VHH binders against NADH dehydrogenase (ubiquinone) complex I, assembly factor 6 (Ndufaf6). Designs and how they scored, part 1

All scores and structures are predictions.

Target 1, 289 residues: NADH dehydrogenase (ubiquinone) complex I, assembly factor 6 (Ndufaf6), of Mus musculus (Mouse) (a2ail4)
Amino acid sequence: SVAAASGPGIPGSHLYCLELLRKRDYESYLCSLLFPAECQRSASALRAFNVELAQVKDSVSEKTIGLMRMQFWKKAVEDMYCDNPPHQPVAIELWKAVKKHNLTKRWLMRIIDEREKNLDDKAYRSMQELENYAENTQGSLLYLTLEVLGVKDLHADHAASHIGKAQGIVTCLRATPYHSSRRQVFLPMDVCVQHGVSQEDFLRRNQDKNVRDVVYDIASQAHLHLKHARSFHRSVPAEAFPAFLQTVSLEDYLKKIQRVDFDIFHPSLQQKNMLLPLSLYIQSWRKRY
Below, numbering starts at 1 at the first letter of every chain, in headers, positions and changes, except where a header shows other numbers; antibody chains aren't numbered by Kabat.
F, E and O stand for the ipSAE by ESMFold2-Fast, ESMFold2 and OpenDDE, each averaged over both directions (binder to target, target to binder). V2 = 0.75 x the mean of E and O + 0.25 x the DockQ between their complexes.
[cut] marks letters that were taken out.
The coordinates of atoms that the task and the answers printed are left out; those that the model quotes come from them. Centres of patches stay.

## First folded at step 4 (VHH)

Design P01 (from X22 with Y101F; framework vhh_7xy4_2)
Fold by ESMFold2-Fast, scan of step 4:
Structure P01 (fold): chain B 289 residues (1-289), chain A 120 residues (1-120)
Amino acid sequence: as target 1 above (289 residues)
Amino acid sequence: QLQLVESGGGLVQPGGSLRLSCAASGFTFSEYWMAWVRQPHGKGLEYIATISSDSGSTYYSDSVKGRFTISRDNAKNTLYLQMNSLKPEDTAMYYCARLDFGSEYFPDYKGQGTQVTVSS
């Protein structure tokens, strides 16, 4: 007559999440290690969930199967809020995070819905569209991360929104050489049109001034969002700062692309920052973003 | 080169039975979890049943529990779905699907399908 107890978890589900991050999102793996000990597992679960969704497009042979995997995650999230998670390691760890921190279901659903919309290999029509996708994916992920940290604050949410947009824009720029090698271009079409640049210019790895100007405009938008988020950092509670450790890598990329005069195909942009672990540790110690 | 070929579909009356088969080739069948999924006309794919590589574990959607049975013959590289007590709402294109090694839910490939129509 009483509710049945939850079944046993999957042994090694946490380790599964950590190994997934180490292989597919190394930066998030490093960032999670710098969270308060009681939050690390939940932070890793959120980032592993993001990896699972982000990989769908590249993991399936056709869009219909991709839609089925997104439907799996939508049902998994619905069932988690009924204490009936599916027997899948990332879902089990995410369910534990949901229960521990009372995570907002709306943010999880927003991430899934936005990823589902983007299963097609279409470029963003505008910078606004890219920013909306960034807000709905990266922004939602940061809002959930703030909930894991126990932060409920207007200024923290405002900073998260801007940082999420900057992250989405930089992710799009950073991935451009890889996607171009596979004959795909996702950069905002309205910015390309403004400078007389076609998708074929990126496929041919064109380094002309107008191509650099496209990259400059897009990178400048990311920089403005990061600058805006930082302009009110004194109003953001320090407890929120671990959520924003990704600004280290964001700033590193923006500085590097400026040094190569916005040549998005410059080899140095694809090199690992060997000092990233130290830089993240220092930023964590300094309590900044 | 990877192929999944379904067969056994057809027209059947409500309450009837059908047995679907899927012949797999181009990969080591015995190492993969396998699933059956279906797609009703004008709707998305729906998971039906999953079976582990060694047949030790099986999972079913709530809509088919107690009526459908998934099984496999690793020596013949063949997956089966025994469908009993068929209902009009079971009408769909049925697909055999290969899951990522060790995965219960994530197909990376499906066959071309076999149509099941339950009607009088």
Scores: ipSAE 0.000, ipTM 0.314, lowest interface PAE 13.6, mean pLDDT 85

Design P04 (from X22 with L99F; framework vhh_7xy4_2)
Fold by ESMFold2-Fast, scan of step 4:
Structure P04 (fold): chain B 289 residues (1-289), chain A 120 residues (1-120)
Amino acid sequence: as target 1 above (289 residues)
Amino acid sequence: QLQLVESGGGLVQPGGSLRLSCAASGFTFSEYWMAWVRQPHGKGLEYIATISSDSGSTYYSDSVKGRFTISRDNAKNTLYLQMNSLKPEDTAMYYCARFDYGSEYFPDYKGQGTQVTVSS
């Protein structure tokens, strides 16, 4: 017989989300713990959802399987807004967050659509294309996080947009050694062309000055977005600040890459920040981003 | 390719015990959270027990807590459900399930099931 599930939950779905974050996005795990207690579960659900989508490209051998995974998440989101979530632990936790905070469906769909468009081996054509991807993924995720925190503010949204772009750019830079080992390069082609750099240069781990100049231009764009977001922090309500805790590691990466003269393949860039929990706690205590 | 084969069901009297097994193949069993799901005739699915990939965490629905124990043997790619103090309300088809993509893969990963009937 075909019958809908009678129960609304999966035992252990919350801890599944937390374990997923510990393994695949440890920084978001730590950040979620610093949210107001009533928001922590929903914050972890949003980040677990992001992990599920972000992993698709790297975890599937066929684009068709990746497209099927994205279609699952589109249907899951549609069904969540009809109170009929699929029996998948992250989807159940996300559905609970949607109901609790009246999360905007458009932001969830925007994340899925952008991840689906990026299910290929092609580099971004331009820095603007990378920024648009960052806005639609990381930016949307931050808008949803502000909704979890109960924040409706234009300045908070403006800060989230800039921080999302900075985060997306840095994520692209951080992932470059990993993707290059798999013969993929996603860095913006227009910046590479301006410096006479090809994808092959990254695949061969070339450390010449022109390769470093590409990395410098990309990192500088992320730095400018972060500075812009910080320039009006006094206009952003303090209730929004937990959404921006990720700026700690974002700034740490930008400082580290500058110290190694923008050598994206330098081993020190792969070292974990052992003081990250303390740095996040201090930033949370200081009420800033 | 992907297979989940449940076994161990049968007819048992109220208060009795049964041990269900699920043999998994075609995927890296040790990397996935697993669940036992049951469906009484003509009713919906109920997730009754879940277990983390490393066995470090187990969770139960209120209807079976204290009576059922979920466990796994990653070396043998096998999931178990020890059912004690069985009640007529536990009568259902029992399925082994993998936490993964969701609805598109659910029928393929959900095995044939094993029938548990609790009656005098």
Scores: ipSAE 0.000, ipTM 0.359, lowest interface PAE 11.8, mean pLDDT 85

Design P05 (from X22 with L99Y; framework vhh_7xy4_2)
Fold by ESMFold2-Fast, scan of step 4:
Structure P05 (fold): chain B 289 residues (1-289), chain A 120 residues (1-120)
Amino acid sequence: as target 1 above (289 residues)
Amino acid sequence: QLQLVESGGGLVQPGGSLRLSCAASGFTFSEYWMAWVRQPHGKGLEYIATISSDSGSTYYSDSVKGRFTISRDNAKNTLYLQMNSLKPEDTAMYYCARYDYGSEYFPDYKGQGTQVTVSS
């Protein structure tokens, strides 16, 4: 007898997750490969789930369609905890991770609910609102990643909270040139108002000192969170460190934006870090974040 | 040229049944997930049911579980929705949609739709 051949457009569910990460979240793809072998598949499933949700806002022209996709994921998660996942490759891999590691359902739901609330094209009202978004999305993702690693530790949770906020803030900054080219600005309104900066200033790619001061304040908040998380790294179990490998890119962005005097539109901020795989490997070996 | 053509809608009394069909052309139907979605008057699009490319998995909204059945015939390039125990709340325009397994998980190439009206 012969084995059935795979169709050209239908890879296995795990391979689908890896290819999704390679194309839409290359850093998470690399980080997943540095996890303990028994955790790699589940780690990639969590990151693929995050990609599916994150891309909804940018990939749909109508909010109603975005709401339908979020409703699909809410029900997919509900059904996973009843051992009835939909036959969608990311959902199947996520369901396997849920079963293997007893993942906390409320963290998955918190990510979906927060992404659904943010389908609007509105800027954050405050830095606190951006940090809340970051905590509920990136923070929840890191808590789930710690569960995949088998880590149940208060210091690890505190580090994850700070790192999640730093990552969410940097993601908002990093995406600003892209969103401005599409006539959207999501930077915190309270910080903009403090410096006399309007959304129009970002749409026009204004590089005046007051615009740089807005970027400085936002970037400084991310740096403070990263520094705080690192201040107690010796109290965090080493088993948690794979969850925090993305701090390499976070630190790289913060250093680069400082070098260009907080010019968020500087071309150098969009350049690939060609040494990223080596930097991630070294950080993993040194047992740090 | 990609095309989806829905049919089978109409007026039916509460408790009645209807069978919707969607004829697909211009792509390899057997390689794609397919879905039914609906849009009630004054509301946004609502997901109803999804079926995998090989019919191995089906997924339903809570509002239709136990009443509707999604199925497909890959040899005929046709998607079906069997609707039983219809309620006035099921009144909507029903659309056939495809999903690309290698791209984002959401319906591509929504058809023109078929109107279902449930009233006395």
Scores: ipSAE 0.000, ipTM 0.193, lowest interface PAE 14.6, mean pLDDT 83

Design P07 (from X22 with S52N S57Y; framework vhh_7xy4_2)
Fold by ESMFold2-Fast, scan of step 4:
Structure P07 (fold): chain B 289 residues (1-289), chain A 120 residues (1-120)
Amino acid sequence: as target 1 above (289 residues)
Amino acid sequence: QLQLVESGGGLVQPGGSLRLSCAASGFTFSEYWMAWVRQPHGKGLEYIATINSDSGYTYYSDSVKGRFTISRDNAKNTLYLQMNSLKPEDTAMYYCARLDYGSEYFPDYKGQGTQVTVSS
């Protein structure tokens, strides 16, 4: 009999990433299944890493614990570029992706730094601040996803930037009912002030026209970014398109919020899209975003 | 209600030993990974030691490896940290931490802490 040398890894680390996505980011789980087979594991690792960081703010009782989790990830990234990843399933899978695709360390660090900066229980000061957060988190994640797909293209990066901003804005809108139930509002303060809306109006689930106008302006900004990314899609290599499958869910949310006249608290906005797997498959087949 | 209550801290001379205990209640202790984290006065948190649910896996920071030992007694819902060869640099508030189900290395709760002071 022949025994192989012990390699770095955790048994079941890939399955851990998939289960984490299925539980905490089902849409990304479905999208990962439509990636080229050789890229699926690395794509899942990146999305699992994003889940680990994204859930910190809502899963910890105090900022100090959140800072400790962010410091763990900063050290984990530093150590994995020295081929010494921590013995943690998401870190091991991320390290394998880093080695396989020569992932850019700066993008991983930008995600962690931005998440750390936003551990405070305060609203975004402006739409620009929300967009900067979206660019540094979702945008960086998409740049890394393009690297997994072997895409090095300025038009693909430009599309990723706009799609990342649209995703960040929609995520903020989608999470508003959840956060409001916990007496938190993260919607951009400058947009609220423009319409004479206070954070208290969202805490009370106010459905007046001025509250709907705030939601409309924020949703419209996400729609504009998505439209901009699509305006030059013919210049984007087809190999990049799997990175942008999330546009299906973005467009679904934007259509739903419009149908309820921008009532952010409407129950239909929290309902699972039962046709999402089919819609993702069709978009993948049509080679579009 | 979830509680983590640390004990066993105190003043000890360099080269001495202390054993910290953490009594857990309000959750199924045996299903969670647990950790000890410390914070020196005016400095950031440091992850000292981690143990999985069945004691089959332990992790130590480089600063304490070979000197500290983490252990748990699932029947008593208690986490321990045996600290040997203590140094002045080990002076800190020590916290017992519970790790989240979806992230075995990240704490979702920590106790009130127990002070360890290493000084002559």
Scores: ipSAE 0.000, ipTM 0.216, lowest interface PAE 15.5, mean pLDDT 85

Design P08 (from X22 with S52R S53D; framework vhh_7xy4_2)
Fold by ESMFold2-Fast, scan of step 4:
Structure P08 (fold): chain B 289 residues (1-289), chain A 120 residues (1-120)
Amino acid sequence: as target 1 above (289 residues)
Amino acid sequence: QLQLVESGGGLVQPGGSLRLSCAASGFTFSEYWMAWVRQPHGKGLEYIATIRDDSGSTYYSDSVKGRFTISRDNAKNTLYLQMNSLKPEDTAMYYCARLDYGSEYFPDYKGQGTQVTVSS
């Protein structure tokens, strides 16, 4: 879209961010509505920024074009810390969040750099590589979200790190049927090798015990991260809890995959949670994650 | 079938000049912002110049301001880059890029590129 503003600021930039989330990341859209009123706009800006970066792989015909888009975002971040943001709706809203909350530039740059490295559509070599990707993307996003909420706390940061890793792992699992239908597999190669499973097994939608064991090991790592984050929840300030509303969807997926005995191709795993708005509201009311 | 074909690259001495051309086909050229982007061997991408669909606006990177000029001929579906006072640091693969519909920032297609080498 063409920018209409003459100085820093675009009429309708906030609405642009909300519509982007509603269409591309509906869960984050719902979560943003449960933030304190003074934080909602900035939370939406961070999530819209994440959507812009996350969709680059699928939006471009060539890796070089993806690199060009990442270079745009690197320069946009550099320039917004000099109060000279580009006239692009998400960049304008992100710049406003940066100014309002004194957001840490390093976390924004870490997200961009990690997304750029992962523009190649190749499988993760190991579970550790997947977790590092998750920490640098989802983890950084959660650290910034805590800054929006005014939370400066070591236990909150530790919880964010574990929740970010659980989110990255679950996202990888959740996307597997989609990627397999397009002849791609991104699941950690070391786990597949341990069970004698090849990428071809996923392309053929193999449901044998060995394939289920791969899924089980990967899902178990996400479960352990979530469990670890929850083990010290009493030490995490309640003001941090809006940042962790995504644990509702994480837990829902982990329960569903367990109920289908780790059959990653089971149709029920692709069904939308019709009760998600209510579940998010209840978790927000209880102040837990 | 969308196509962007660059030409005009080559070996040139420091201080020399080159004119790059990009022939566009398979889309309505006059409705898109266009850009020149370069990539030195083993380095990141750099946007050199951008031009609006009607030539009414142009933007240049600080590294080439005053030396390079971007232009377009909508009747011929062709984008140009006039490069003057070339320096060894200008050595790179130069790509013609189409920016996404209505976008001043985001490329959605590029050509195969043309190599520019500046050396004595």
Scores: ipSAE 0.006, ipTM 0.450, lowest interface PAE 9.4, mean pLDDT 87

Design P09 (from X22 with S52T S57R; framework vhh_7xy4_2)
Fold by ESMFold2-Fast, scan of step 4:
Structure P09 (fold): chain B 289 residues (1-289), chain A 120 residues (1-120)
Amino acid sequence: as target 1 above (289 residues)
Amino acid sequence: QLQLVESGGGLVQPGGSLRLSCAASGFTFSEYWMAWVRQPHGKGLEYIATITSDSGRTYYSDSVKGRFTISRDNAKNTLYLQMNSLKPEDTAMYYCARLDYGSEYFPDYKGQGTQVTVSS
């Protein structure tokens, strides 16, 4: 084949991305292994990028440092579209994915901008605000994943939007025990108010019926988004399905929270699903989401 | 209370251009995918173009690709359709449509429409 000029690169940048996922996002690590061989590296790069951004809020001592890290990623994305990525493993792998698949710069920027906006400790005012955050982060990530898979299709994008919202809602629920231990509550305020529940109730780990009703409403919204995405499954091209393997873990969490009567603080919700690799393989083989 | 009000239609000669506008009210415009659909006299509704809530992706019917451009201004709650190189076959009532979550091609609401007529 015609040799391209060698550009910036780091030996082992791909392995760095895989190890980051194995340690910080094991589900995405497993999902990446089930992608078509020619897409696996790029899919891993996108998920590693997401990990880098997602961990900023919880890993920095003050918002100013978080803002500096987000500014690094904005400049990194800007520079990689000029073929001048920074010498950083995830940025190098993301740059290679951008070149290979002509990834849409706006989606990468939307993820960074939304993460930067949410560096404060402010709770979502409404379910709509949480869903907008989910759409701009998880949704953008899924749109980029569809581009890696060579899919540009209205129904695939529609499914990605719903799955992204379900993922964001479930992520917010999963993180509630952790955040409450650090005196933070991000659950949508309008749902809490509707049931007479305050942020203090979550800080105290209250398990009364009204708190469970808040969790039920939020979890039900995630379930409805998954159901809607599945309702038009037959209209979604099969080439898109690897992007949606995360629905396995979303469904697992929703079933678990239901089994404990929506007790968000139940210790079983923090246990790893030891059958996840098998469940993902079966889902992949069945060609559904 | 939901309203979609289309404007900008009219009579235009073949090869001409028109820009349609749709003013949305009564819902959070920025959270919905939006579409333009048309209905030629005596025929069913035909999807023309769709735009995601954040303008990140657009989709067009094969009959208008390269000629029409869909766009939106979320700050103004307005949807646009720029129509270039108009053909007699583009003659139809044009509707602004809101797409429901989980609905593939079925809008949960559309406006009253604006008539576009392309003739000499």
Scores: ipSAE 0.000, ipTM 0.189, lowest interface PAE 19.6, mean pLDDT 85

Design P10 (from X22 with S52K S57Y; framework vhh_7xy4_2)
Fold by ESMFold2-Fast, scan of step 4:
Structure P10 (fold): chain B 289 residues (1-289), chain A 120 residues (1-120)
Amino acid sequence: as target 1 above (289 residues)
Amino acid sequence: QLQLVESGGGLVQPGGSLRLSCAASGFTFSEYWMAWVRQPHGKGLEYIATIKSDSGYTYYSDSVKGRFTISRDNAKNTLYLQMNSLKPEDTAMYYCARLDYGSEYFPDYKGQGTQVTVSS
């Protein structure tokens, strides 16, 4: 559900997006503040749109209600390109970003379509399926973010693709304790069967070596994508780097999971990085990812 | 217990009319935006009409503008959809949906639906 639509004390559409990010995606909130001033509002709109879509699966009791919410967003996007956005704060801010930056409709539709397909409560069949989900959601979001920054560059797109895949994988790992507590496991089945691990092992919070080996393989894949994106860092325009500030949090999680020997249920993985604002500021100043 | 019960669907000839009803219970109906959403066989969901809690605002999809009318009776806790000049393309399962508190577009509950078939 989302905040109220009209009346005294109702925030403007931009403030609504910022509050949604502050509450549901704090890292993206901090990253948006480090964008060029002329891009901050549009960057926040894209991230707020992602939050609205990402929340659907966990917020609805029935798949049909989830499908209805996805259909709302499909129509909202179609209507935006006809200059007729729905009276909904995130949709209004997204419409303004679409007009200002000539955002590619195909990327917005790809995010919605992929989220809709993933409304089923089934685990990913393979690592490739998880990576495809990550490419179509996080990757598309990063391509749109590059458009907001005015970047049209093949190397930037390649970096975005790899960073998007790393983000999707890490998000899946990070969410595993939460989903397991609700008797769901979304980790790639092919990796689990390779190590003789079942969904029940995660539901029981098993810390055996084979469970940690599953986590290791999945985390290693995220790390390889991040390394690949960094391998051609010098070929990526510096103007693209604000889009990739999320690599700070990705690297932080990958270092922490390694430090606890890939125990996905270790309590330290739930702790917030109190120095994240400083780390993001330093990375922004140094122009790296 | 929260409940939405649709009725009024059926088989109708092209050019005909039907009136759908949705009986709401288990919540303060007068505080919520309501919607009619349809799903043709093998196709996606389509929002066809929405109505504000006090009837002060209505929205219609382009496919039904001028043919369908959404209305509500807050005293009876009932939502209506008057469908005129029906076309074969209007054949679908029609769902009554409650929009989340304070939302004009995000459903949080739906009924079981009522089938509308337009054919001779």
Scores: ipSAE 0.011, ipTM 0.511, lowest interface PAE 9.0, mean pLDDT 87

Design P11 (from X22 with S57Y G102D; framework vhh_7xy4_2)
Fold by ESMFold2-Fast, scan of step 4:
Structure P11 (fold): chain B 289 residues (1-289), chain A 120 residues (1-120)
Amino acid sequence: as target 1 above (289 residues)
Amino acid sequence: QLQLVESGGGLVQPGGSLRLSCAASGFTFSEYWMAWVRQPHGKGLEYIATISSDSGYTYYSDSVKGRFTISRDNAKNTLYLQMNSLKPEDTAMYYCARLDYDSEYFPDYKGQGTQVTVSS
């Protein structure tokens, strides 16, 4: 029946999204619990979608399989806007969020396209390229999160752009020890060249001043973006703040890397923040980012 | 060992028909969702069609809706793609892909492909 066909549904699709976040993006799981009740499900769907895309590169042995997975998501998004989502739990929950909040298709497609372009095992050519990747992935995700929260505000969008760039830069730094152990380096090539540092220096876990200077420049760029976002904090509507809860972990990493004099291989940088749930709750209560 | 072997590709005239087959071995075929994915030379991958393990659900890309039909024979461990009203734009390498339905609905294996060329 056409009247009975309101689109596909999957029992437990919401629970699937929550379990995916709990297992593979625990910080986003905790943040979702601090959203307004009416927004929690949609926020979880967006973060689950991000997890599915972010893990493609690490979960496939061949680029061709990665491209197939990205093509699945492009078609899934296209079909969602025609009310024909595929029977996949994250896609179903994302489709519900799209309908409920009238989410902007361009942002979803921008995330997929950017992730697809970066399936190659090549370092960023420049800090600008890393920032563009961060803007198109993390930035787009934050714009969509603001739409879920019902926020349509220029200052909130500017904050999201800066926070997204800071988050992407810090994610690149945090992942460097892991990638180096697999003989990969994604840190911006132009910054490395400026300090006379080669990718081999990171593969050998070199801690000389020049390597620390590379890390310093990259971390400083993330700090500048966070500082800029905070400079107009009072102009951002309070309804937007749940979107920016992840600045807690962002700031924690920047403080830790500074305390170890930008030694990206220092063991303390790999330690889990056991106080993260409390820190997120306190930030949420204080109404800031 | 797990294997997906595509066949049935070839040269066909515009407006013609072709039927692709994929012989599966090394796993319980009837438990997995399957898909056909194509790649034109020098271009990106495109999901053509997807079919559930019991054939209860099928999905098609807009570019092939009404022209292509995906089907499967679980008794023979074989996936099919019936292609009708072929156009030059359908020229591509066609891959049979296994989807990991229970944990993530995404391709985890693919065959080596079969070439379809549509020209006069």
Scores: ipSAE 0.000, ipTM 0.376, lowest interface PAE 11.7, mean pLDDT 85

Design P12 (from X22 with S57W; framework vhh_7xy4_2)
Fold by ESMFold2-Fast, scan of step 4:
Structure P12 (fold): chain B 289 residues (1-289), chain A 120 residues (1-120)
Amino acid sequence: as target 1 above (289 residues)
Amino acid sequence: QLQLVESGGGLVQPGGSLRLSCAASGFTFSEYWMAWVRQPHGKGLEYIATISSDSGWTYYSDSVKGRFTISRDNAKNTLYLQMNSLKPEDTAMYYCARLDYGSEYFPDYKGQGTQVTVSS
């Protein structure tokens, strides 16, 4: 009813989060189903919050509208830590997660601030800049996910940092064909310069060896982060492993791009993984990342 | 083709009331969340009220809670803001905005606005 909808605890807020994930981040939707039952709702809230922020840049015609949406989320986070959340379904579910798990406000604010800075249509100047973006967005999201799982462990945090960087790099690679079709290139400029490659080469969908070498270097950096995270997995509590289910798709992309000799524009890279639900279930059952 | 047209602003005395309206066209209004935002002269934009597509959920900034009410009429493709107990601090240009995820195009809420001035 109208009265119920105006207060905290809005009916249907969880369903809204699930529908948002099904529509905009299907992989995270599937991963959330494999969390411990008591953590699933909070995990979905975190991923829905990430979707709300991640899609702003591609969803708005003007930077000013994007800034308004970021300011809304900044205030929403400030207010929910004063136990006064806005009457918005993702914010209500996030507020419930914050209260249940004592989530660290700094990580939520770091995601918002980084996304706001990235509203400008500028390529990353360096691999370091891309990795810093990945750390502040994907890394922060994983730290919060570990808090939902009740994990307070330096090795788990270290693994999350590396997995977050690998994820951010792979996301940049995955999005390159889409952004190039819209006359944008976000791949690190320092790597492009080292191989004599310009942004124009990606806009033209050039598949020459030097372009492939750029992709190889960037993909190799993601692979090294993933390998580093795995090198100390024996020191990471098993309770942390649900946070890292995304490594399934991360590894699948890295294997697939290697098979096509780092041709970022190869049609096979755009194909959906029909076995993803099964692969995620098997990884969850095997207790690995 | 997509258009948002604000109206209902004007000069009002402190403690008075105004009702703003926003006529939407060129999209399926009932499928989108909508918001009211304002900009005082020489200051930044402030998000003041948000409403879900079905009116099930609303959000208000602390500065207007208890005084302003956002509502919508999906049959008429119209968004409303009822403003009560107006204060001089409410003086601003008021814009309506569409909140859309995954739409190929978004309305330019800056193209128009309606001025609200609270002064004796």
Scores: ipSAE 0.005, ipTM 0.277, lowest interface PAE 12.2, mean pLDDT 84

